VH-VL binders against f9vpa4r286to426. Designs and how they scored, part 42

Target 1, 141 residues: f9vpa4r286to426
Amino acid sequence: VIEEIKNAERVIVIGAGTSYHAGLYFSIELNRLGINSLPVIASEYYNVRSKKGDLVFAISQSGETIDVLQGIRMMRNSGAKIISLTNVIESAIARESDYKIYMRAGPEIGVAATKTFTTQLASILFILSVLKKENLKKMEK
Below, E stands for the ipSAE of ESMFold2; O stands for the ipSAE of OpenDDE; V2 stands for 0.75 times the mean of E and O plus 0.25 times the DockQ between their complexes.

## First folded at step 19 (VH-VL; framework fv_zimberelimab)

Design j3 (at its last look DockQ between E and O 0.45; V2 from the best seeds 0.00; counts 0 for: pae O 8.1 > 2)
Fold by OpenDDE, look of step 19:
Structure j3 (fold): chain C 141 residues (1-141), chain A 123 residues (1-123), chain B 110 residues (1-110)
Amino acid sequence: as target 1 above (141 residues)
Amino acid sequence: QLQLQESGPGLVKPSETLTLTCTVSGGSISSGSYYWVWIRQPPGKGLEWIGSIYYSGSTYYNPSLKSRVTVSVDTSKNQFSLKLNSVAATDTALYYCARGYTYDHYRPWFDYWGQGTLVTVSS
Amino acid sequence: QSALTQPASVSGSPGQSITISCTGTSSDVGGSNYVSWYQQHPGKAPELMIYEVSNRPSGVSDRFSGSKSGNTASLTISGLQAEDEADYYCQSYTSSSTWVFGGGTKLTVL
């Protein structure tokens, strides 16, 4: 996963609702690290033109968000690689991903996604910490 | 209005495979907003969830039945089906198909139900 | 998969209020607000009465209400009427991405 992010020409972070906001944060942090990243609202996936060399990072609690699923399918068809972050194992989005990350948050508490949002952020922060560590190693060489 | 209708044999012999089909009308099964679900109720007993399927083919099964259950979907026919292998008397039940809701997170309630079809396992 | 725990039966007189409990674990009822209730009359399919602990679908009487505390959800029926006599089932969603029903409660209107 880390190598894919490092080697991507562009990281497209796609999500809906609360997951989009998590993705927005991730995209901002990636750009801060010098990694070209584009946040995409899932409902507007068709406005994005992806290509080979792109990496799609799909965030969906259920892993069954239709716009996210349709988005990754379109982008995959263009040659993009897919990494998913979902709460449910073997969900539609997970099954259609090259790399699967599970947040293991359990059932969502409340109508609004709060528990899963925090776990999404935790997962994103972990990924970012590893990326930063790798960058530091490069600087030491 | 959405309608679900179960169909299949009402009698199955022990060790054989039970096959049921749910036909959906008044709405498309090819929607990302819903799960399609099988639930059963033995005579005089409670409800038991069997399995769920998303239109893309993603399935979820009751762990107690997982080894014997297969749920499938046919979007071209607007149907989804249940197969239960190696049936026994304990599988005698009224079998319901139902619709569940999902979008960006799971909604576990079922808002539309079929009328159910009785399946009796007997020699 | 074990069912959620409900009382086998409850009874009340017309006009009274009754409550049906549904007890699970932190992996289902206690783990989310996705608790639903169904009413089932003899010979009929279950009907959704409450979703997400306390929400009523369109067409459901406001005499039906739901709540949850810890691992226990509750269905309250106020102003009990003869037509309320039925079986009632609670339902939840588990941490293992499965659906689970309660054992059911027979409500008798005296």
Scores: ipSAE 0.013, ipTM 0.611, lowest interface PAE 8.1, mean pLDDT 91
Fold by ESMFold2, look of step 19:
Structure j3 (fold): chain C 141 residues (1-141), chain A 123 residues (1-123), chain B 110 residues (1-110)
Amino acid sequence: as target 1 above (141 residues)
Amino acid sequence: QLQLQESGPGLVKPSETLTLTCTVSGGSISSGSYYWVWIRQPPGKGLEWIGSIYYSGSTYYNPSLKSRVTVSVDTSKNQFSLKLNSVAATDTALYYCARGYTYDHYRPWFDYWGQGTLVTVSS
Amino acid sequence: QSALTQPASVSGSPGQSITISCTGTSSDVGGSNYVSWYQQHPGKAPELMIYEVSNRPSGVSDRFSGSKSGNTASLTISGLQAEDEADYYCQSYTSSSTWVFGGGTKLTVL
């Protein structure tokens, strides 16, 4: 999935509620790495015009968030590729994605919102760490 | 107020298919914010999750029942349904429908329940 | 998947505190913040009392509290009252995306 992120003309990061905030963080860090990124509140998906060359990074714990599902359907119909970050194998969002990342809900560590957000952040931080290593290789050239 | 009401036959013969319907009133089943579930309780015993259905049409089933269970929605009638094939005496239970929330915080617990409907499997 | 283990019954006198246990595995109670508790009076549907281990829905008395340690969740009822006499079920959402209930505990108020 790293190559897809690096090669995308724009990375659209879509999520609702807590997932949107995780996606906002991801989008900010992608822009810092020189990767064009647009964070999208899932309920406003219809205001985003996607195109071929866009990569949509969809974040949904259940994989069943309606506005995220509707958003990725619209954007895929416009030619974008979809990566999903979910916690449920074979959920609607996962099934309708070109690439699938499954997060793990680990041991209890706090209140519900904190636990699910922490798991999303851990997955995002791992992806970012790999992308940052690629930037280091690029600078060495 | 949101209300869930189970309906269907009170008696089903062994090997037949049990069909139950949950009618939702005071809210819309086509809302993408919620998911809908079936749960049963054999007489004098505990609760058993049967299956869940989401707005997308995604279904999730208890592995012990999966080969015999189908859950579906009918948005035009504001209802969802359970079909349990090849019933036996052990399928005698109170059957409940219930609601969960899935929009911006996934809530894998059930905050609204129907009254339950008793289904007896007997010849 | 197996049902979560609860004691079959527990009893207490008015004003006491009692605790109901719910023991599972690392794939359900131990590995999840999604542990809930339901109260069921005879002839009625279950009612959600605790969600996400320790949170109370609006309208549920603060006499009800929840906790978890390892693979065991606990429901504690303080200041026991006659109306607390009911069946209590724990429920977890598993790492395999399924719901599992405990076998239930009958609480008797003496």
Scores: ipSAE 0.355, ipTM 0.757, lowest interface PAE 3.9, mean pLDDT 86
ESMFold2 (binder alone), look of step 19: mean pLDDT 89; pTM 0.920

Design j4 (at its last look DockQ between E and O 0.04; V2 from the best seeds 0.00; counts 0 for: pae O 4.5 > 2, placed apart)
Fold by OpenDDE, look of step 19:
Structure j4 (fold): chain C 141 residues (1-141), chain A 123 residues (1-123), chain B 110 residues (1-110)
Amino acid sequence: as target 1 above (141 residues)
Amino acid sequence: QLQLQESGPGLVKPSETLTLTCTVSGGSISSGSYYWVWIRQPPGKGLEWIGSIYYSGSTYYNPSLKSRVTVSVDTSKNQFSLKLNSVAATDTALYYCARGYTYDQYRPWFDYWGQGTLVTVSS
Amino acid sequence: QSALTQPASVSGSPGQSITISCTGTSSDVGGSNYVSWYQQHPGKAPELMIYEVSNRPSGVSDRFSGSKSGNTASLTISGLQAEDEADYYCQSYTTSSTWVFGGGTKLTVL
């Protein structure tokens, strides 16, 4: 996962609702690290032109969000690799991803996500911490 | 300011391999915001894209040249190179290296160019 | 790959406005807004004049403008000046993730 993010020509972070906001944060932090990243609201997936070299980071609590699923399918068909962060194991989005990350937040009850949002951020922060460590190693060479 | 400079032999024999290097100064090649590109122009003719490379090593080639072209990058030297195999007279051209810009979205145009280096294929 | 289609030459008098066309397909010019234009004077490297159909880089005269309709992009130069005499190339990006240039247009200022 980390190597894919480091080597990507562009990281497309896609999500809907609360997951989009988590993705937005992720994208901002990636760009701050010098990693080219584009946040995409899932409902606008069709406005994004993806290609070989792109990495799609899909965030969905349920793993069944239709716009996210349709988005990653379109982007995968263009040659992009797919990493997913979902709460539900073996969800549709997870099954169609090259790499699967599970936040393991337990069932989310309610439309307004709370615990899943925090676990999304925790997962993102962990990834970012690893990326930063890798960047430091590069500077030492 | 960013500068690109082509270097390599000005004369290559038919069937041999043309090798050029582009040295980048005033900026790092190890940036996720750019492609590094080779373009050529035969004397009195138009521009032809040859290939592009991302700093991670991902490459894109002109389909008409793909079988003969290799583009590589050396981040430690802040350089990228072009190899063209089995050259013929038709490969005689002014060869440019250039920078393609990309940030969050693809921007497939070339904002910085080298001055070009003439390569003549002749026996 | 095939080049985009440009007229071989165009001419105009000082002060006039001229337009250079660049015709492609739905897989390149018509497929995106990634159309760029370059100016090349004799013995010089090309210089980016327009990107994304109609945007000018810093330092480029506002006499240069770009547009697109369907599969045809256009470069317009208003208030033609002697220094505008050069070759002009359009460039696009294909759905196959390749870069493509037009054949070039020689602009003569009469």
Scores: ipSAE 0.025, ipTM 0.680, lowest interface PAE 4.5, mean pLDDT 91
Fold by ESMFold2, look of step 19:
Parts: structure tokens; C-alpha cells; sequence
Structure j4 (fold): chain C 141 residues (1-141), chain A 123 residues (1-123), chain B 110 residues (1-110)
């Protein structure tokens, strides 16, 4: 999944409500790393033109957020590849994505009483940490 | 004000198919923010989840019932339905419909319930 | 798939506090923060009292509180009143994406 993010012409991050805010943070940090990124409010997906070479990062804990599902369907039909971040195996969004990341919040992570936003952020921070390590290796060469 | 109302036969013969309908008023079943659920309670016993349906068309079923259960939606009538095949005496229960929320925060609990309808399986 | 374990009954006097336990496994209570509690008066539908372990819906008295430790969730009712006499069910959404309920606890206010 890291390779797909690095090679994308643009990373479109789509989410609704709280998931949009997690996606906004991810998009901001991707841009700071030199990866073109566009955060999208799921209900406004129709305002985004996507194409082959775009990568869509879809955030939905249930995997059933209809605005997100409709957005990834449109963008996939335009040639984009889809990565989903969900917490439900075999949900609609997970089933319709090319790559699937599942949120695995549990007591050992120390987020047992924490809302979905913090769990989404933890997953996003892990992805960013891997991207930062890869960027450092490139600079050493 | 959202209201859920179950309807269907009170008596069903063994081996037949039980069909129940939940009518939604004060809200739209076509809302993408909610999912719809069937739950039952055998007399003097606890609650058992039967199945759930989402606006996307996704359905989830209790594994112990999955081979016999179908949940469906009729948006034109603002209703969702339960079909339970090959019923037996052990399917005698009070059947509830319920609602959950799934827009941005997933809320896998049920905030609105119907009044319940008793179904007795007897010859 | 298996029911969560609750005591069959609990009793207390008016003004006292009582606690109802709900014990499961790491795949339901231990591994999930989606633990909820429902109150059911005789002849009525269940009503949501606690969600996400410890949160109260609006309109639910602050006498009701929830907590979780390991594989056991707890509902605590302080300042018992006669109207608290009811059946109480815990419910979890498991790490296998299923809904499971406890067997129920009958609360008697003496």
C-alpha cells in the first residue's frame, strides 16, 4: 500500500464528518511529504474529477457510509484505484476497494475508550511514519 | 418523531415461512445514515439478533440463523421485512424491528425499537 | 455467537447502589468498545441506557453509569428507585462484526 501511495499522481482522501477531519490531516501531511493530495467531503464527491493514476483513500469505520461508497464508485469508474480504511470485513466499501486496511483498535493499543477518530488517526500516523522512513532512505542516496 | 411498527401473522405452522414487515414513520428508510435490524426474544428468554440491512444493500445475519433468514427493504412503502424459512417451535418469540446509525461514526447499537409482535409456531 | 454472561437476578433497597456484570471474551467485551446496556420494563421494548461502555443517551439519568475492565462490563445504578425495577441486557458488537446480547438480569427493588 505504501508503494501505491508513493506512485500515485494524486491521493484523493474521502470521508464523511469525523472521517473527513482524519482525512484532512492525512492529506495535509501527505502534501508536506511532497505527495499531491486532495481531501474531499464525501457528500461533495461529484465535484471531484478523477482519472487513471489517481489513488482514492476512503475512510469509513463501518464500511457502509453511503456518500463514501458512491464517491469511490464514481472515481473507480474513472480509472482510480481505491484503498479503504474500515473496521468491517466484507463491508460494501471494503469489497469494492483494491486494497483494504482494517482498523484493529483493542485494549492493548490503549484506545479502548477512545472514539473512532483517534483510531483512524493511529492508522494514519502509522502509514505516515512508514512514508517518512522511506523518504529518509531516498535522501541518503 | 421516528416510529417503528412490526406487522405479520401471530401464528405460523411448523415448516412454513414466517414473514414480518416493519413500517417506518417519522423518517425515511432510504436514509443512508441508518441501518435496520430484526431482533427476537423467546418467551422468558433473552434477546437475539437476527439480521441487519444497510442502505447499500449489504445484509448481515446471525450465523446460527443465516441459512434460513432473508432481510429486505421496500423503499416505496418505507418498510423492511424479515423472512424466516422452515420455522419450528423454537422460533416462537416476540419479534422486534430496530434502527442503528452508520453515517460517520459507526454506532452498532439500536436507538429505536418497535413495540414487538408475538409469533407463535404451532400446528 | 455465545451469549454474554449476566447474573440472573440482582436486588437492592431504595437509595442503594447496585452493579450488574456482563462477562464475555476478548472477541466481544475485551476487544470491543461497543458495549451497550438496555433497560426493559415488563411488556415494553428495550430502551438504550448506555452505549460505548460508559456514555449515556440524552434523557437517561446520571444515576446510570457504565464501565469495563478486561472481559467484564458493568452497569451501575446509584440511588435505586422503584422505577428501576426491570430487566437489563448488555450487548456487544464483536470483533467478528456480529451483535451479541447477554442473557438478561432481573433487577428487583426491595
Amino acid sequence: as target 1 above (141 residues)
Amino acid sequence: QLQLQESGPGLVKPSETLTLTCTVSGGSISSGSYYWVWIRQPPGKGLEWIGSIYYSGSTYYNPSLKSRVTVSVDTSKNQFSLKLNSVAATDTALYYCARGYTYDQYRPWFDYWGQGTLVTVSS
Amino acid sequence: QSALTQPASVSGSPGQSITISCTGTSSDVGGSNYVSWYQQHPGKAPELMIYEVSNRPSGVSDRFSGSKSGNTASLTISGLQAEDEADYYCQSYTTSSTWVFGGGTKLTVL
Scores: ipSAE 0.341, ipTM 0.760, lowest interface PAE 3.9, mean pLDDT 85
ESMFold2 (binder alone), look of step 19: mean pLDDT 88; pTM 0.881

Design j5 (at its last look DockQ between E and O 0.12; V2 from the best seeds 0.00; counts 0 for: pae E 10.8 > 2, placed apart)
Fold by OpenDDE, look of step 19:
Structure j5 (fold): chain C 141 residues (1-141), chain A 123 residues (1-123), chain B 110 residues (1-110)
Amino acid sequence: as target 1 above (141 residues)
Amino acid sequence: QLQLQESGPGLVKPSETLTLTCTVSGGSISSGSYYWVWIRQPPGKGLEWIGSIYYSGSTYYNPSLKSRVTVSVDTSKNQFSLKLNSVAATDTALYYCARGYTYDLYRPWFDYWGQGTLVTVSS
Amino acid sequence: QSALTQPASVSGSPGQSITISCTGTSSDVGSSNYVSWYQQHPGKAPELMIYEVSNRPSGVSDRFSGSKSGNTASLTISGLQAEDEADYYCSSYTSSSTWVFGGGTKLTVL
């Protein structure tokens, strides 16, 4: 997963609702690290022109969000690789991904998706921490 | 097309346990996109939510019934069930099973319903 | 848990518009847009008519519309027809991760 992110020409982070906001944060932090990233709201996936060399990072709690699914299918068809972050094992999005990351937060039923959002951020922060450590190692050489 | 069908005894004695099963056809119960729900309606009265279950087994219950209610799921049979302990006359109702829809965020509406099964509590 | 508050009955003539109210609290109707409406004919199971306050499922007539203001959701039926005679229930998700129904409204078409 880390190598794919590092080697990608562009990281497209796609999600809906709260997941999109988590993705927005991720995209911003990636750009801060010098990694070209584009946040995409799932309902507007058709406005993105992806190509080979792109990496799609799909965020969906249920792993069944239709716009996210349609988005990653379109982007995959253009040659992009797919990494998913989902809460549901073997969900539709997960099954259609090259790499699967599971939040393991358990189901969340609530008006506010606090648990889901928190676990998404935790996962994202972990990925970012690894990327930062690698950058530091390069600086020390 | 998705279909839900309730099954179980139509008559239960007071203090006994009511057991119902919902059989799902035309679709898999093993989906992260849905919750599976029990709802009841006493004769001539309104609807009352009883409980919900995710395919993984996570449950949610009406607080007023929580102490007496158990909902379970059997993914191998594409079924989920309801158990209501210590029944009384007030538990006489038409019992529905239904599908609750969810996306990235949970959408708590019920788009598919069974036809319902009448359960009468009587000595 | 307590039911959402609906009028016991409403009536209208064919072609008219009627509105059914559903009043809850800040912990249910007022807490989110997860309000749904169901139509139930005698001897039939409820049918989903509106979800997320104002969205119609496929197959539902555009004569049915929904709205919400504060702690009150509303179902409006325009161009009232005889087949609209039924019981109508509102439902809401709660901040406690539960579902609550309204008491139901009997609609009579005169």
Scores: ipSAE 0.010, ipTM 0.597, lowest interface PAE 9.1, mean pLDDT 90
Fold by ESMFold2, look of step 19:
Structure j5 (fold): chain C 141 residues (1-141), chain A 123 residues (1-123), chain B 110 residues (1-110)
Amino acid sequence: as target 1 above (141 residues)
Amino acid sequence: QLQLQESGPGLVKPSETLTLTCTVSGGSISSGSYYWVWIRQPPGKGLEWIGSIYYSGSTYYNPSLKSRVTVSVDTSKNQFSLKLNSVAATDTALYYCARGYTYDLYRPWFDYWGQGTLVTVSS
Amino acid sequence: QSALTQPASVSGSPGQSITISCTGTSSDVGSSNYVSWYQQHPGKAPELMIYEVSNRPSGVSDRFSGSKSGNTASLTISGLQAEDEADYYCSSYTSSSTWVFGGGTKLTVL
């Protein structure tokens, strides 16, 4: 997954509700790392034109968010590759993705919508930490 | 307070189709982190999961029942439904609807249950 | 059939602690899986008592605790009271699209 992100012409990050806010943060940090990125609120997916070379990073805890599913279907049909960040194996979004990341937050005490956002952020921070290590290596060279 | 209520016939003839509806009140069926679930309990026996549905229409079924079962959702009515085809006497049970939380597939639990509706399969 | 094994019955006197076991395999109760427990009084729907092995929902007494070791999950009830007399079920996910329950344990308070 890291190599796909690094080599994409543009990373389109799509999510709904709190997942959109996690995706917005991810997109901002990707741009700071020199990776071209566009955050998209899922209900407005039709305003985005994707093409071959684009990578779509779809965020949905359940893997069943309708607007996200519709968005990735449209963008895949336009030639984009799809990475999904979900917490449900074999969900609709995961099944229709080229690459799949499953959220793994470890043992937790509570069950709430806030917990879902925290887990999304933890997964995004891990990906960013790996990307930042790669960026630092390039600067050292 | 979230509440679930089963409705449907109490008596169904063998080989016919059982249809049950669960009405959700005090919360939205489209809440994002939940699956809507049917579970049954034959008289004097334990609990058996039948099937689950996410509000987008994605379904998950007990493999032992999959050929006969359909679960559906109507978000506009805040309801979900069970159809069980070709019923037999062994399908006589208390039928519960429930809310299932799944952070992922390995952590399901059922935090709200309906009161249950008895369905008897007999001529 | 039940995929998870529970004793058919357990008993204890008021004030004692009792433990109900739920035994499966590495693919349903093992370290990568989480177990929930339900209490069912006669004529009533099941109620969630423990989720994710050891967590209690709001309103559930701290006399109820859960744990897991190897392929066995356990529900422990301390300070046993008459109203704890009920059927208890464990559950977990054992395969794609399958949620299963244990066979149930009847707890009798002597």
Scores: ipSAE 0.006, ipTM 0.574, lowest interface PAE 10.8, mean pLDDT 82
ESMFold2 (binder alone), look of step 19: mean pLDDT 89; pTM 0.910

Design j6 (at its last look DockQ between E and O 0.40; V2 from the best seeds 0.00; counts 0 for: pae E 4.5 > 2, unsure alone 74.6 < 75)
Fold by ESMFold2, look of step 19:
Order: sequence, then structure tokens, then C-alpha cells
Structure j6 (fold): chain C 141 residues (1-141), chain A 123 residues (1-123), chain B 110 residues (1-110)
Amino acid sequence: as target 1 above (141 residues)
Amino acid sequence: QLQLQESGPGLVKPSETLTLTCTVSGGSISSGSYYWVWIRQPPGKGLEWIGTIYYSGSTYYNPSLKSRVTVSVDTSKNQFSLKLNSVAATDTALYYCARGYTYDQYRPWFDYWGQGTLVTVSS
Amino acid sequence: QSALTQPASVSGSPGQSITISCTGTSSDVGGSNYVSWYQQHPGKAPELMIYEVSNRPSGVSDRFSGSKSGNTASLTISGLQAEDEADYYCSSYTSSTTWVFGGGTKLTVL
């Protein structure tokens, strides 16, 4: 997945609600690393024109969020490749993506309604940490 | 106001197929915000999850029942249905339909339940 | 038999606090944040009382609270009232996209 992100002409990050906010954070940090990125609210997917060379990073814990599913279908038909971040193997969004990342639940101490957001952030932070490590290697020669 | 109502035969013979329908009123089954569930309760016993269907058409089933169960949606009638093949006396239960939420937050618990319909499997 | 273990019955007097336990494995309770509790009066459908271990839906009395420690989730009812007499079920959503229920606990108010 790291190589796909590095080689993309831009990374479109799509999610609904809390997943959109996790995606917004990811997109901001990608831009800070020099990777062109656009965050997209899933219900507004029609406002985004995608093309070959775009990579779509789709965030949905259930893998069944309809606006995300509709968005990745449109963008794939326009030539983009799809990476999904879900917690459900063989969900609709996962099955229709080119690459799949699966979340796992965090610690068993959960008391908050936002637990899904925390596992999304953990996955995103891991991806960012690997990208940052590669960027530092290039600077060191 | 959302309401779920189960309907179907109260008596089914062994080896036949049980078909139940849940009619949704006060809301749309075509809403992408919700998923739909079948749960049963044998007389005097606990609850057992049967299967779940999402707006996308994705279905998930209890592994112990997966070979015999199908869940489907009829959007034109605002209904979803359960089909359970080859029933036996052990399939005698109260059958409930229920709803969960999955749009911006995935909520794997059931916030609305039907009142249940008793199905007896007897010859 | 159920995947989650609950006591068959508990009892208490009006005004007391009682606790109902729900014990599973690390995979179904210890590692899950999706433990919920349902109340079922005789002849009625279950009603959601607690979700995500400790959260109450709107309309549920603050006398009901939930917690989890290790592989055991707990429902606590304070200020016990006659109307609390019912069956109580815990439930968890597992990483295998399945739901499991406890065997149920009959609460008797003396």
C-alpha cells in the first residue's frame, strides 16, 4: 500500500461523518509529506473528477456505507485505483477495492461511542509513520 | 414513527421451508443509514442472531444456520424477509426482526425490534 | 449453550442496587467494545438499555449503568423498582461479523 500512495498523482480520501474527519487528518498529513491529497465528504462525491493516476483511499468501518460505495464505484469507472480501510472482510466496499486494509478493535477498555474513530486513526498513523520513515531515508541519501 | 412487524405462518411442518416477512413503517428500508436483522428466541430460552442484510445487498449469517438461511429485501413493499429451509422442532421459536444503524457510525446493536411472531414446527 | 455466561437469576429489594455479570472470552468480551444490554419484559420484545459497554440510549434511566473489567461486563441497576423485574441479556459483536448473546438473567424484585 505504501508504494501505491507514493506513486499516485494524488490521493483522494473519502469518508462519511467520523470517517471523513479521520480522512481529513490523513489528507492534511499527506500534503505535509509532499503527497498531493484531497479530502472528500462521501455524500458530495459527484463534485470530484477522478482520472487514471488517482488513488482513492476509502474509509468505512462497516464497509457498507452507501455514499462511500457509490463514490468509489464512480471514481474507479473514471480510472482511479481504490484502497479501502474497513473492519469487515468481504464487505461491499472491500470487495470492490483494488487493495484492502483491515482495522482491528483497540484495547478492551472501551467506554466511548468514538471507538471506531480511534481504530481508524491508529491505522492512519501507522501508514503515516512508514511514509515519514521513507521520506527521512531520502533526505539522508 | 418507525415500526417493524413480523408476519408469516404460525405453524410449519418439519422439513418444509419457513418464510417470514418484516414490514417496515414510519421509515424507508431503502435508507442507506440502516441494516436489517432477524433474531429468534426458542420458548423459555435465550436469543439467537440469525442473519443481517445491508442496503448494499450484503448478507451475513449465523454460521450454525448459514447453510439453511437466506435474508432478502423487497424495496417495492418496504419489507425484508427470512427463508429458513428444512425446519425441525428445534426451529420452534419467537422470531423478531430488528434494525441497526450504519452510515457515519457503525452501531452493531439493535435499536428497534418488532413484537415477534411465534412459529411452531410440528407435524 | 450461549457463548456469554450470565447468572440464571438475581434478586433484590426495592431501593437496593444489583449487578448482573456477563462473562466471555478475550475474543468476545475482553477485546470487544460492542457489549450491549437488553431488557425484556414477559411477552414483549427486548429493548436496548446499554450500548458500547456503558452508554445509555435516550430515555433509559440513569439508574442503569454498564462497565467492563477483563472478560466480564456488568450491568448495574441502582434504586431497584418493581418495573425493573424482567429478563436481561448481554450481547457482543465479534470480529467475525457475528452477534452473540448471553443466556439471560431473570431479575426478581422482592
Scores: ipSAE 0.304, ipTM 0.743, lowest interface PAE 4.5, mean pLDDT 85
Fold by OpenDDE, look of step 19:
Structure j6 (fold): chain C 141 residues (1-141), chain A 123 residues (1-123), chain B 110 residues (1-110)
Amino acid sequence: as target 1 above (141 residues)
Amino acid sequence: QLQLQESGPGLVKPSETLTLTCTVSGGSISSGSYYWVWIRQPPGKGLEWIGTIYYSGSTYYNPSLKSRVTVSVDTSKNQFSLKLNSVAATDTALYYCARGYTYDQYRPWFDYWGQGTLVTVSS
Amino acid sequence: QSALTQPASVSGSPGQSITISCTGTSSDVGGSNYVSWYQQHPGKAPELMIYEVSNRPSGVSDRFSGSKSGNTASLTISGLQAEDEADYYCSSYTSSTTWVFGGGTKLTVL
């Protein structure tokens, strides 16, 4: 997962609702690290032109969000690789991803998806921490 | 208004396969905002969830029935179906189809129900 | 899959308030706010009365209310009326991506 993010020409982060907001944060942080990233609202996936070399990072609690699923299918057909972050194992989005990350949040306890949003951020922060650590190692060499 | 209607044989012999179809009208089954479920109720007993199917084709089954259950969808007919293999007397029940809501989150409530169809397993 | 635990029956007089409990575990009722309640009259399909613990669908009387504490959800019916006589079922989403129902409660209006 980390290698894919590092080697991607562009990281497209796609999500709906609260998951989009998590993705927005992730995209901002990636850009801060010098990684070209584009946040995409799932309902507007058709406005994105992807190509080989792009990496799609799909965030969905249910893993069944139709706009996200349609988005990753379109982008995959253009040659993009897919990484997913979902709460439900073996969901449609997970099954159609090259790399699967599960947040393991259990059932959402909040109407506004506060639990899953927190776990999404935790997962994103972990990924970011690893990316930063690797950048530091390069600087030491 | 959305309507769901169950259809299939009211009588099935033991060890045979029960097949039911739910026909959806007044709305499209090809909507990513909803999922579709089968629920049954033995006479005089409570409700039991059987299985769920999403527009994506993803299915989820009751663990107690998983080995015998298959749920499918036919978007061209605006229908989804239930197959239950190797039926026994204990599978005698009123079978309901229903609609649930989903997008990025699961919604474990069902807002529209069919009227149900009675299936009796008997020799 | 085991059903959520409900009392087999409850009764009340017209105008009274009654409460039906639904007890599960941290993997279902206690693990989320996705608890729903259904009313079922004899010979009819269940009708959604409460969703997300305490929300009422359009058309449902405000006499019906829901709450949750720990692993137990509750349905309260105030101002009990004769037409409220029915079976009531709770439901919850589980950590195993399943849907579970309670055993049902028969409400009798005396």
Scores: ipSAE 0.114, ipTM 0.731, lowest interface PAE 2.6, mean pLDDT 91
ESMFold2 (binder alone), look of step 19: mean pLDDT 87; pTM 0.903

